# VHH binders against q93235, part 30

Target 1, 248 residues: q93235
Amino acid sequence: IFMKTLDPKVPRFYGKGTIIGVNPGVGYQPWLKERPDSTLIKYNLRDQKSYKAYLEQMKTYLTKYDSNATETRECGAGDSNDDLEKNPDALPCRFDLSVFDKGCSEKSDFGYKSGKPCVIISLNRLIGWRPTDYQENSVPEEVKDRYKAGSIAINCRGATNVDQEHIGKVTYMPSNGIDGRYYPYVFTKGYQQPIAMVKFDTIPRNKLVIVECRAYALNIEHDISSRLGMVYFEVMVEDKPVEEKKEL
Short names: E, the ipSAE of ESMFold2; O, the ipSAE of OpenDDE; V2, 0.75 times the mean of E and O plus 0.25 times the DockQ between their complexes.

## First folded at step 9 (VHH; framework vhh_5c3l_4)

Design y4 (at its last look DockQ between E and O 0.38; V2 from the best seeds 0.00; counts 0 for: pae O 3.6 > 2)
Fold by OpenDDE, look of step 9:
Structure y4 (fold): chain B 248 residues (1-248), chain A 124 residues (1-124)
Amino acid sequence: as target 1 above (248 residues)
Amino acid sequence: QVQLQESGGGLVQPGGSLRLSCAASGFTFSDYAMSWVRQAPGKGLEVVSYISGSGGSTTYADSVKGRFTISRDNAKNTLYLQMNSLKPEDTAVYYCARGKSEDSFGEWTYLDSRGPGTQVTVSS
């Protein structure tokens, strides 16, 4: 976890006595780091050029999942990356991008063209870390309807009361969040970081919405001050006439 | 190709000192935060220290705070770890590792590359 005002080459926070900490950081895409307002996803529905950079960033990011069949293995529902810790010759599980086909794939311009932008949510890769399941009766209320043991649930809300009023309907892909079968993270070639996507289905036009996304597992702590277990970004979907640049 | 090579490990008595070095090549060294990680027998990898690309910021695990100092020379593409007041529990293979920022607000690849490691043994 780091803040924009800090050196982007060093994480700001390492939790609980270790440099890595016990809590993974939460990240998101698209992130255009070269822009001063890099935490703001802003584009105009009427201007394809305005969201092109975001699409390219998403495409570029997802290229890392172009799996060489020699570097990954197909994993079913009963499989996991546990073998990576035991067998140095084991291949990491191949991540399935098809889970995003309903509105958050490249074919749909990741929802940007339709005004329903998708955002990738990920956790930092901590060596040996894996999510711990909630007990059935201890699942936080905000994710109770979507939570599945073995997964990391994601929940996004407006950062403020005003933002919460504006954020609208949010869809999570998969609904259960980040699939836990891809854990633990092991420092091995070919490892594919699992991700989830958040789709903003009814985000208002021409309004800035500050979004807070939290990750949920028993071993993920949330702290606003240090932003543990959460990430912030802003979304503004404009619907305005494209101003013709007067050719000077 | 990213290459990292550690040196400087050895056998020392408790309370002794070692200075590790890591030679980096195959990438723009100053663009990356670097880390020292270690693996003790029967244990997993532990990150010991981070240093920013510019060298202006450093971070340490609590277990080594006050005893270890990470530094770098970007002109020489070299990472250092000064280890003082060594303890038996510091016995491990030490690796030089490269870190990379990927996403905003904490998306890091903490370790995307490392060297073959250098053995540090602290024993009386």
Scores: ipSAE 0.033, ipTM 0.379, lowest interface PAE 3.6, mean pLDDT 86
Fold by ESMFold2, look of step 9:
Structure y4 (fold): chain B 248 residues (1-248), chain A 124 residues (1-124)
Amino acid sequence: as target 1 above (248 residues)
Amino acid sequence: QVQLQESGGGLVQPGGSLRLSCAASGFTFSDYAMSWVRQAPGKGLEVVSYISGSGGSTTYADSVKGRFTISRDNAKNTLYLQMNSLKPEDTAVYYCARGKSEDSFGEWTYLDSRGPGTQVTVSS
């Protein structure tokens, strides 16, 4: 359904979602629109120029959260966007980037300079969609230890057995994933899309790792053939000497 | 600066027809996919139909398939919804909405703006 309603100007490689229906697509950043056919995040840890574009894309993407107080409101534990469909004057919940200060913020170059790159995970904005909770005994094993009702858990694994052995430790921010209080989206002025980040703490050097990330809610369908509910990207953190030629 | 204005709503009897129009301005119309979204009394928003920027691809909600037809005229910057075989359940405010490409990989389009809407009432 989703592929028939999309603008054909943008190439699609991984990840699918819907515009009409109930199954959101999963996306990631950094994705360089200058190379839209590529899902590869590759850089040399010893060459800052090799990851500068990823840092700039992350910074640019996150500027959407620089809203002033008149466009959003603070939302506590009991607050959510549930009433936005019926109350056009309500302000949407403000998304607080401070959760990413543990190594996935600008001050740490989003983990790139330390070889622990961070990747943003987000869901396509389907009008009126909100996550449905798993029953306690039906939570998928991959996220059972981190799952919290009201949230959309994120899990990333290696796409093959070799990738799984190489991917190493992954840190999720927040640990329970994308917070469901920011749903639904309903054309709200000033809407701040909720996101999560994943940090690859121990990814090996000089090895290509194919990563599969999935979003988990009862009403997010997973289908490997169509890649519903998931997104793929490749990470290669090199640690190679930078060649400099001097003949004097 | 994005401006969308719906027209063509009204009161019709069950089995009747209406054609909705949406005049668009403030953006390059043919670069954007477009959609009709409705809200019935006491209900949430329902995406009714979607059409690609070129007009070559269309999709419909199951509730309206075979009865509604989305179309566009890029020379006139106008989106249409032909509604046939109308039922009381089709009573809603109908909104014209613009699709925008997501800025993240794996997501393609979300609906970023809408018009003020036009009321459609189907009753005997």
Scores: ipSAE 0.464, ipTM 0.752, lowest interface PAE 2.2, mean pLDDT 85
ESMFold2 (binder alone), look of step 9: mean pLDDT 82; pTM 0.839

Design y5 (at its last look DockQ between E and O 0.48; V2 from the best seeds 0.00; counts 0 for: pae E 5.1 > 2)
Fold by ESMFold2, look of step 9:
Structure y5 (fold): chain B 248 residues (1-248), chain A 124 residues (1-124)
Amino acid sequence: as target 1 above (248 residues)
Amino acid sequence: QVQLQESGGGLVQPGGSLRLSCAASGFTFSDYAMSWVRQAPGKGLEVVSYISGSGGSTTYADSVKGRFTISRDNAKNTLYLQMNSLKPEDTAVYYCARGYSEDSFGEYTYLDSRGPGTQVTVSS
């Protein structure tokens, strides 16, 4: 992969005794490069052109998972990327997109055509970072029913009381979040960033919903001021006649 | 094809200095942030410092702040790390690494390439 930037982003440095950040940020897709300052996902169900850019962004982002066997390996239960730091010949675990076939794949336009848009949730890559498990009695209530040791749970809620009333049913894929077997990241060629998707099954029409998603592991702290451990985006699924005027 | 080659490692006494260099080729050097990353024996990777593509922004690990200086010469496609007041805990393999950002909100893929590394040993 080749990328050029004029002012490339730099990692945030958190944690005692290192410049490697010990507390990952959270990213999402789709995010349109032509509107880099906007976190709004807005489209009209009656106008296929209004969401085509989001579909294309999702497809483009997911092409990184098209690697072949020479760059990745199959990982079963109990497998992980633990050996990557010590073994120069080790291949990273392949991330299988089929977990998203329940309405968050290209076959279903990632839920956009049905008004149940899917959003990819990912953690920023921090060199050498791994999730640390909660003890059973310390798992946050928001994720306790879906939490699995070795994983990073995802939870999304409305940012305000009104948004929380409107966000509706949310489906998490996988339900227990991001599998920890894909950590750590250590410069491995062919590395495949693990992701989860969130599908908004019952989001209302013609209403702006502000969403907050958080990632959960013992070594992920949440800070609203820096947005660390969490991400915000807005969703507006319209259902209006095609003459709807853009308000961007 | 990205090529990064470190040099300037060696054995030095505590309190001494070393200057690491990294020759870059196979890409437009000034377009990319660069970093030094180290790995002590039996330990994980630690990002020591980074520098933006233009050289205008730098950041350092707390453990090296005030002792190490990262710099770059975009005309020579070379990254540098000046290491002063070296301590035994600075003993590690030091890697020159190229930065990379996914164009995704809030997400980045930091350090997508590295060289073979150069050994720095600080002992009396």
Scores: ipSAE 0.111, ipTM 0.522, lowest interface PAE 5.1, mean pLDDT 82
Fold by OpenDDE, look of step 9:
Structure y5 (fold): chain B 248 residues (1-248), chain A 124 residues (1-124)
Amino acid sequence: as target 1 above (248 residues)
Amino acid sequence: QVQLQESGGGLVQPGGSLRLSCAASGFTFSDYAMSWVRQAPGKGLEVVSYISGSGGSTTYADSVKGRFTISRDNAKNTLYLQMNSLKPEDTAVYYCARGYSEDSFGEYTYLDSRGPGTQVTVSS
C-alpha cells in the first residue's frame, strides 16, 4: 500500500474509487530504520547484545501508551471511539497493554530472550476508518477459529512454502486480533492506536523465515502485488557461539 | 507546532469559481504531501485532492476531477485549490491537511494535521 513511488511522500495505492486509501497499511515492530536490513529481525539467543536494540525499540514504541488519565478514558467491552466523531470533548479509549502479559511484555523481554520473539502488528491510521465485520458465513477459513466481530483478525504465515514449513506455531495476542473498539481513528489528542502481537513459539534456529502477516476485516483487501492488507518481514533466531571480537 | 490556515472560502453561485489558499508553518512544507479535505453538513470528512511534496503528482476525487486543481508553492509554504464549475454538492467546510506522512516508527498517517477550515457555500 505504501510502496514508494518516484515521490516517496505519496502512497502508491489510493483505495478503490476514492482518493482516500480505503485500505489501511499494515505495519510491524520492531523496525530499526537505521539498519540496511531493517525488515529483518535477527538476533542470537546466546548474545543479549544482539537483541538489545529490538527490545529498546519495542519499549520506546510502547511508551506512546503511557497516557495521562486525563487524556484517555477507560472503555469496556461495549464502548468504542465512535463518540470521538460526534463529540469534540470526548476522550479516546485507553489501550490495555495487559493483553500482552503472557510472553510479550517487557517483563519477558518480549519473548526474545526465550527464543519466542513477539512482533507488534498495527494498521496505519486513516481518518474515519473502522473495520467492517464479516458475516458469520463469510469469515475467511484461515482466521475462522479466532475471528470475533468488532475486531481485526491477524494471520501470519510463511511467505513461501519453505517458510511455511519453518514458521512453526504462532500465537496471537489477543487471539481475536486488533480490538476494534479503538476505531475509528480520529485526529484528536490522546488517541491510542490499537495493536496486536504475534509470538513465534517454535520458530527454528539458524534459519531465515520470511513472514507474511495479513489483517482481516470485510473492508480490508489483500493483494500480493501491491501488498494490500499485509506486511512482510524476516525473522532469524540464531543459536551460535558468540565470536569474541579481537581487540585491534 | 504544525499550523495550517485556510482562506478564500465564501458564497458563490453554481457554476462559479473560488480559489482556496492554505498557509503552512511549523514544518518543512516540501517534505509532506498535502491535501484538501472537506466536510459537508451531516457527512464525514472527504479527501478532495492530494499533491505530492514536490508537486509533481496530483490526485483527485472522482467527484471533483476536471473541475478542481490542486497546486502548491513550496517557496511560500502555501497550498492552493482552484475550484471551478462549483456545484451545490460542493458546499462544505474545506480544510487544508498535511497528508501522507511517515512517523519515527515507520508508521504512516494518511492525514495527520489540518487547519480550522474555510466555509464554501454554493447556492443560487
Scores: ipSAE 0.258, ipTM 0.642, lowest interface PAE 1.2, mean pLDDT 87
ESMFold2 (binder alone), look of step 9: mean pLDDT 82; pTM 0.842

Design y6 (at its last look DockQ between E and O 0.68; V2 from the best seeds 0.48)
Fold by ESMFold2, look of step 9:
Structure y6 (fold): chain B 248 residues (1-248), chain A 124 residues (1-124)
Amino acid sequence: as target 1 above (248 residues)
Amino acid sequence: QVQLQESGGGLVQPGGSLRLSCAASGFTFSDYAMSWVRQAPGKGLEVVSRISGSGGSTTYADSVKGRFTISRDNAKNTLYLQMNSLKPEDTAVYYCARGYSEDSFGEWTYLDSRGPGTQVTVSS
């Protein structure tokens, strides 16, 4: 049940009696701080100036994941950040951006120049929270084919029936979502919060598409009215002639 | 330059009481919700209690309801935790923590700052 928050510095939702372990918020990039009340991603394919701000935002956001050999460690399958809660000398797992090199990196302008924009999906940080696995038979249908135990799956769809028909093909990076090895979050300067990206491969031109993305783990609740476990943004990829100004 | 400093911990017998204090500086104290969190030996962090910036709303972990009372004095920039009917399982380092912060990317971290903590030990 959604509970209205009265404090300006507290998230909109809470868990029972113990705040730790409540639903993480879901966020996205690029979000432009120059337009803080807008969730619209709108640009014209024929005008690089129209999407330059999104590229700069993505690039700046990702610099926080630059390598830090002294404050992070390499983590493989089966590793986790479990030790961080008990051992002040433990190093957090390093998040590897190379998973995005297939169309959602700076080399490809994060998909914007090709009309296949990438959007970062992130979970806001709740101290001590970690994902809980679905049982094999209880995985939601939307992510069943991509879900892997120990992960947080991501799924994006159109918000209305019209948007569902228009959103087109969506590529998830990684396909099974965010690996749980980067949890729990604790107070440490070296912590690297994991992210996923979603690439909109066939988004239509000159049409507004309202997108809903959800994060999936057993302990992430979804509530449409309060936007628990999900995020909304709008995408408008234009393909229009650029007006030229002539002197005189 | 957020500074939080806990005090009032110590050794107490089961059934006893302690009052923890947290002195805050470097930010507008009344604008922020505050929390007490604890870490028992070999355990993860547990949020014990939270209080709104004004002091008008409080919450408690089930394990401490009815025994602990959070309060604040915004004129003195001080947060308090009154702990009554203490049990051995309340043995922990107790931290004063600030509500949350939002970074320049619109992402937030719940419990974004804490003090060095104060030890509470409940044993006979």
Scores: ipSAE 0.400, ipTM 0.704, lowest interface PAE 1.8, mean pLDDT 83
Fold by OpenDDE, look of step 9:
Structure y6 (fold): chain B 248 residues (1-248), chain A 124 residues (1-124)
Amino acid sequence: as target 1 above (248 residues)
Amino acid sequence: QVQLQESGGGLVQPGGSLRLSCAASGFTFSDYAMSWVRQAPGKGLEVVSRISGSGGSTTYADSVKGRFTISRDNAKNTLYLQMNSLKPEDTAVYYCARGYSEDSFGEWTYLDSRGPGTQVTVSS
């Protein structure tokens, strides 16, 4: 259902004719709303000032996970947020940010300084929604090597053939994508939205690369025209001398 | 602060009718789609009806189509749910919920706010 024409304050698409949204949107960070080219991540390796805003945005975003231990609980591999639907006193699972320590943490400037920028990938929050696993023989080829049941696999590619030639090596953290233990989303205090990060390890310098990232679960549909189950953004890592601003 | 408050619930016999109301405050009411959701004992939240900000578009769960009618009065910041031909399976706590919202990070929440709820019990 196309709702954008009827209500600009709602997402463009609302499920497949169902009142319950069945297809979550995919989002990314850093996204600078105040910039006209907000979908473009552009910075100069030689100019720390040029990527400062992105770092701050990433830091600010991740403060969402600085929750009090009283509002969340530790969850092991066998745990999930299923209890949240049945028990109003249940605490949501605490998200583990340590999974990003290898190159995509604040300590590493999220890879920006080193020219290997990291991007956060997330799904929009749908009450009661959880990923459905692929059958072993039905996993899409592009994520087959990384897919794990219970997770939402992420795959990023160049949007065009040219972009695909330029995008280079991409690392996913964690490799399996977004951990499904943090689903379903429940309207409760302290809920921490699970995320994954994509690291561009060998992205070229001084070239614009249009990136398409798709989320993979059995119940996530992909549609290019409507951008269901996917997100687009642009990355440009410049390596140029910093132009001295002539003091007017 | 976003505030939603439901009213109009109660006990009714099968085949009966109820009209729920929701008073909204703390946000521009007309800018948001609104929904009625319900939670039956031992079950998860179910969205039963949704209405666009302008009121020009409405949707219903299959289970309530033809029986329930959602409406809104933007001048009064009020959401309504007319429930006719009620069934025992309609027994639940009904919540008024703000439908879709975008946060400061550009992320969407399909239902991000709700009231304390009003109990609807359908029993003979």
Scores: ipSAE 0.420, ipTM 0.763, lowest interface PAE 0.8, mean pLDDT 88
ESMFold2 (binder alone), look of step 9: mean pLDDT 82; pTM 0.845

Design y8 (at its last look DockQ between E and O 0.47; V2 from the best seeds 0.49)
Fold by OpenDDE, look of step 9:
Structure y8 (fold): chain B 248 residues (1-248), chain A 124 residues (1-124)
Amino acid sequence: as target 1 above (248 residues)
Amino acid sequence: QVQLQESGGGLVQPGGSLRLSCAASGFTFSDYAMSWVRQAPGKGLEVVSYISGSGGSTTYADSVKGRFTISRDNAKNTLYLQMNSLKPEDTAVYYCARGYSEDEFGEWTYLDSRGPGTQVTVSS
């Protein structure tokens, strides 16, 4: 959730002890700005129409990665976007969407049809910013099992104790989180922002679950008051008979 | 195309003053918050000051509070940084950066463009 101050051209959230833009914010998709409850992902498993807008939003968002081979380059595990800072002719790394093929691709309706909805997690863009790795012994416990140096780990939990009881099993794609090879961000044509997806495998039916997702790198500060390094959204997967719209 | 060009850098003695300017073009200047960022040798990029699109709000890093003043002239598409009481620690390449943009997906870019930079050296 990105909030605006009275000045619409200034972000609302402010890092504790930092200037805006020093610490990354976290975003999510699908976000439907036209809806008053835009932070709520709510749909009925029995009603395809109810989740169509979310699918379209996800599809539209992912079109960002439809780039020509001439605008990006293939990057292996040892590659990064470091060259973008030094070489104006360097091409940014092409993001590999295939990492989402196990239940979070368009082919699977991003898990919505099966009642295992996927949510995209992203960080805001900051020129020159890149994640700083934890030392092996300093990795936070909640991501210790999935953390990989060079990546930004993601962890989602229920916002409250009740939500935590309801959130169920969560799968992260990739398991290590956002791949750091696509950093640093550079203002260049063709740059592809790295993302991760979170799949809710066993989220309950007909219950509202408030979700908190945090991003983890050494240089990412978590602040609940300013919402830095984290994002909140709500998920409700309904399983109800479709009410026939009585044509009034 | 978004273009930013810094000027006003140079060599100054400790305690001295400099005024940086940034000429902006290729976008509606007043619609964007702007920032001054700097990069010292061997260090990462640091945001030193931030100003809203209207100029009504400003923020400073603790290291420069009371010494630096950010301002803008939207009619001239120009950003300024008045630097007083300069210290050796202020030595860096200074960049003006477009400090805020929001895309159609609601995602924010806090710094999405910057100029080539201007060198500021504080030395006795």
Scores: ipSAE 0.464, ipTM 0.801, lowest interface PAE 0.7, mean pLDDT 88
Fold by ESMFold2, look of step 9:
Structure y8 (fold): chain B 248 residues (1-248), chain A 124 residues (1-124)
Amino acid sequence: as target 1 above (248 residues)
Amino acid sequence: QVQLQESGGGLVQPGGSLRLSCAASGFTFSDYAMSWVRQAPGKGLEVVSYISGSGGSTTYADSVKGRFTISRDNAKNTLYLQMNSLKPEDTAVYYCARGYSEDEFGEWTYLDSRGPGTQVTVSS
C-alpha cells in the first residue's frame, strides 16, 4: 500500500539533522484512516451519527491497553521501565486508563455527546528516548502550573489569535501530562505507550477552531516550520437541528 | 519477517579499525532508512548513525563524527559501518536497526526492528 522512503525530508521533522537530537513526533486521536489527509474533527452535537466514527476510532485505539491482550505488570510510584534495558524477562508497566474516567471514557462517549470532545495526545515512538526535566526556573510559562519532574507536560492553544479567543477551557488528563515512567520505549512487543488526553470544555458551537498542542520536556524542540514537538488539528462542534422527513 | 544480521565485530586495539556489516531480508531494503545503534555496558541505547533509503542523506552522533562512516549497498541488501580510530569508549554491542514504520493509527516508530547485535571491544 504505502511504502515509505525517508530521503531528505527527515531532517525537517527531527530538528537540525542529528540522529542523537531527534525529536519525538506528536500525534493525536481521533485521526480517521478513511480520511488520511484531513485533520478535521467535525460533528453535530444533535446527531449521534455525525460523531460515531470518532467514538469507534477512540475505542479501537485504546484496545491496545486491554490488560488481557498484553503481558504487563502493575507499576506504582517509584516503578518504571528502566529494568527493561537490562532484564530480558522484565515486563513493561501497564498503562492505567482510569485517569480518563472523568469525562474522557467510553461511558461518556469521550465527551462528544456533551460537546466537550476529548482528544488523545501521544508521542511517536523513538527507541531509547526518555524525557529530560526542566530546571524549576526554566519551565515554560504555558505549563509551569501543571509541570511535574519526570513527566511530559501538554499545552493546547488556538493556532491564531482568533482561535485562541475561541478555544475556551481545556482540561488535561493527567494534569501533569504524559507520565515519563513508561519510557524508554525499547525493542519489546508488550510495551504500552503512555498517553494523555485533552478535553475541550467550553469550545463554541458552529465555529472552526484550529488547535495547536505542544509537548514539553527539555529535550523536545519546538519548530513551527517542521511542526517538531507539536501537532495541529481543527475542531468544529456544530449544534444544528437534525432534519427528518418520514415517507409512507 | 524482518531479518537483520550483524557481523564484523571483535576485539581491536585503540586506534584500530573495524567494518560492521548487516544483512537484511524480509522487506524492501531500499524503501527504508537504516541506523546503527550501540549499547555500552550499563548504558542506554545510543543512535550512532543514520542513512536514508537511497543513501543520499547521512547523519552521525557527535561522538563518532569524522571516525565512522555509514554506507549501504541496496543491490546486496547490506548496511555497513566503517569504524576508524577506535577508542575504548566505543566498546559496545552494535545493532543494525530499520529506521521507520507507520502503524494503522498514523503513529510511527523510529528504529522499529533490530538484529541481535555484534560485540565490539576496544582494549589493549
Scores: ipSAE 0.517, ipTM 0.754, lowest interface PAE 1.4, mean pLDDT 84
ESMFold2 (binder alone), look of step 9: mean pLDDT 82; pTM 0.836

## First folded at step 10 (VHH; framework vhh_5c3l_4)

Design z1 (at its last look DockQ between E and O 0.45; V2 from the best seeds 0.42)
Fold by OpenDDE, look of step 10:
Structure z1 (fold): chain B 248 residues (1-248), chain A 124 residues (1-124)
Amino acid sequence: as target 1 above (248 residues)
Amino acid sequence: QVQLQESGGGLVQPGGSLRLSCAASGFTFSDYYMSWVRQAPGKGLEVVSYISGSGGSTTYADSVKGRFTISRDNAKNTLYLQMNSLKPEDTAVYYCARGYSEDSFGEWTYLDSRGPGTQVTVSS
């Protein structure tokens, strides 16, 4: 039932005999290091203690974006990290976390308290890699409504038919997915990895839902066997009375 | 602390050969993919080659395929790059890098550590 999302023995990239052109893997948060084999996000709405670790993990993760003005630069529309490839002194673009303020911020407990948990989606870092845009007429149907050129669209669904029936409404932040301005990845200090968040708005209570999230760009291939371009995790939002731990 | 130190660079004529070495310490060498990357003047960092922890899998950039060979000696914690048929366009600083790794958040990076680099110059 539970799928391991990360295998330390197998890199989450795919290449056709070339380094250039490899496909990145997809990652997610919160992932608890103390439970490395678990891809399950499970908590009880009635028990704050049950989701505290997830919140802490999310908070800790997002500290990555605490930037010193000396390490990053503000990037507006039209800017990108392209300069990083040619200019070693160029500063990477600063990521704006405010895009997650609608229900997926720390202020909102990342949706966990309200039973609408948010999950961070990221791509593995491939040096020099950048997303390739779809042509307008070639955008996959499942993301065409949200797709924006220059971004990596994210789509999450139930892994099985049953899961798809249960997953409910999903909101993507931003709607168009991971902002491509932050590519290409360059091995430089201060690089901020772009992310998107997925919010499960109507996920059922007391049911395990296996979620498959796919990333969409022209140069991202999807392979279930290798889990290229996708990630699996499980979500269970419980709504149960808190069992009093009998102090033995 | 992860430490990587490249050696073996130098000046060579076109068509010549060099063998780069990288001494690694501060981590279980055999557990990690290792890579060679290079940066030419005015260009970005380019991945040249990857090798799996066991050495059983190697990957090359198209630009170096058939000319370069990556290998490793896990007993010596050393990474190698045999460079044959060198071209002027191969001129760059070459870095040894710990290629594929999982960070504290479970995210994977294909380059997370590198040495100071060694200069390779191919010129007539």
Scores: ipSAE 0.326, ipTM 0.711, lowest interface PAE 1.0, mean pLDDT 88
Fold by ESMFold2, look of step 10:
Structure z1 (fold): chain B 248 residues (1-248), chain A 124 residues (1-124)
Amino acid sequence: as target 1 above (248 residues)
Amino acid sequence: QVQLQESGGGLVQPGGSLRLSCAASGFTFSDYYMSWVRQAPGKGLEVVSYISGSGGSTTYADSVKGRFTISRDNAKNTLYLQMNSLKPEDTAVYYCARGYSEDSFGEWTYLDSRGPGTQVTVSS
C-alpha cells in the first residue's frame, strides 16, 4: 500500500501523509468545536463554570454509546467484529462504558472537579483496518507492562523534558488501551467505535503541561514530524481566586 | 442522503477490459475523495484506488498499478474505473465509495459510504 498528499479537508490535528487508509489518526476529547484552532484544556478548580463546557462535550460525545439492543450484540472473550465484512446481517459489538466508572464517568464529572481530568483517546475510522499484534519480544518499552495482544495500547507522556517532569501519574482505562474486539470498522449500521480514557491523577496546578499520547499496534506508524500515530494537547488546571465583577 | 450506484460489471476474458461507472447523488460530489474498493471471493475488502475531489491526485494499489485508471467527471457526478489487462485475480465485487467525512467532534471516517457493488468476473 502507498502514501500520498493529503486533501485540504484532512484535519489539522492529524499529520500529513495518512489519508489513504494505512495509518489511523489519533484524536482526543474534549475538543471544543467553538475553539477549533485550540488544543488547550484549561480550567480553574475554583470556578465550576470554567470546566462546564468540557463536561458537556464529553457527555455529548458519549451519547453514541447509549444502549441499543436491536443494532448491537454483546461480545465476550474471543468475540470480534471480524464477521461484519462478509455478513450483512451481523451485529457489531456493543461498547460498554462501565469500564470508565472508576473516576472517568459523568458521576465523577470526568475527574474535572477533583483536578484529575479525563481525556478520551480514539482512532479515526479506517475501513477494514485491524490492529496487528506485536510479538512478545517486540512490544515497545513504554507499554510493555500494560500490553495485551488484540488491543491498542495507549501511552501519554510530557512532550518535553519539563512537561514529563510535571505530567505526574497517568491512569489508563482500560489499562490495555483500546479494545481490538471492535475492529474492523466496515459499513455496518450500529457500529460502536471503541475508545480509551486517560486520567491525569497528579497534574500540577497553575502549570501548562503539553501532553503527547501515542497509540501502539504493530501496524500503527509513529512519526514525530507528521505526528502519525499520536496526538498532542495541553492541560492547564488552575487553582486561583475567582474574578469579581467591578464595582461601579 | 448519499446515493452511489455502480454499473459496467460483467464477464470478461483474461486480458480484456471493462469500464466501471458510479453515479453519485445526495452530496456535493466535488468536495469528496472517491474510491473503488473490491472484495474477491473469500477475501476482505481491498482499496483499489482513490481520487481527490478535484481529480488532481490519484493513488492505486500495487496489484492494479499500470492497468487501472480512476477518473471522475464532476459535472456529471460520476466516478469511473477503467480496467485494462484484466486477470483472474481481479474477479471481485467492485464498490464505489465516498472517501472520508469529518463529524462534529473532529473525528474522521475513511470510506464512510458505498454503493451495492457490481460484479466483475475474469474467466476463460
Scores: ipSAE 0.489, ipTM 0.722, lowest interface PAE 1.6, mean pLDDT 84
ESMFold2 (binder alone), look of step 10: mean pLDDT 82; pTM 0.835

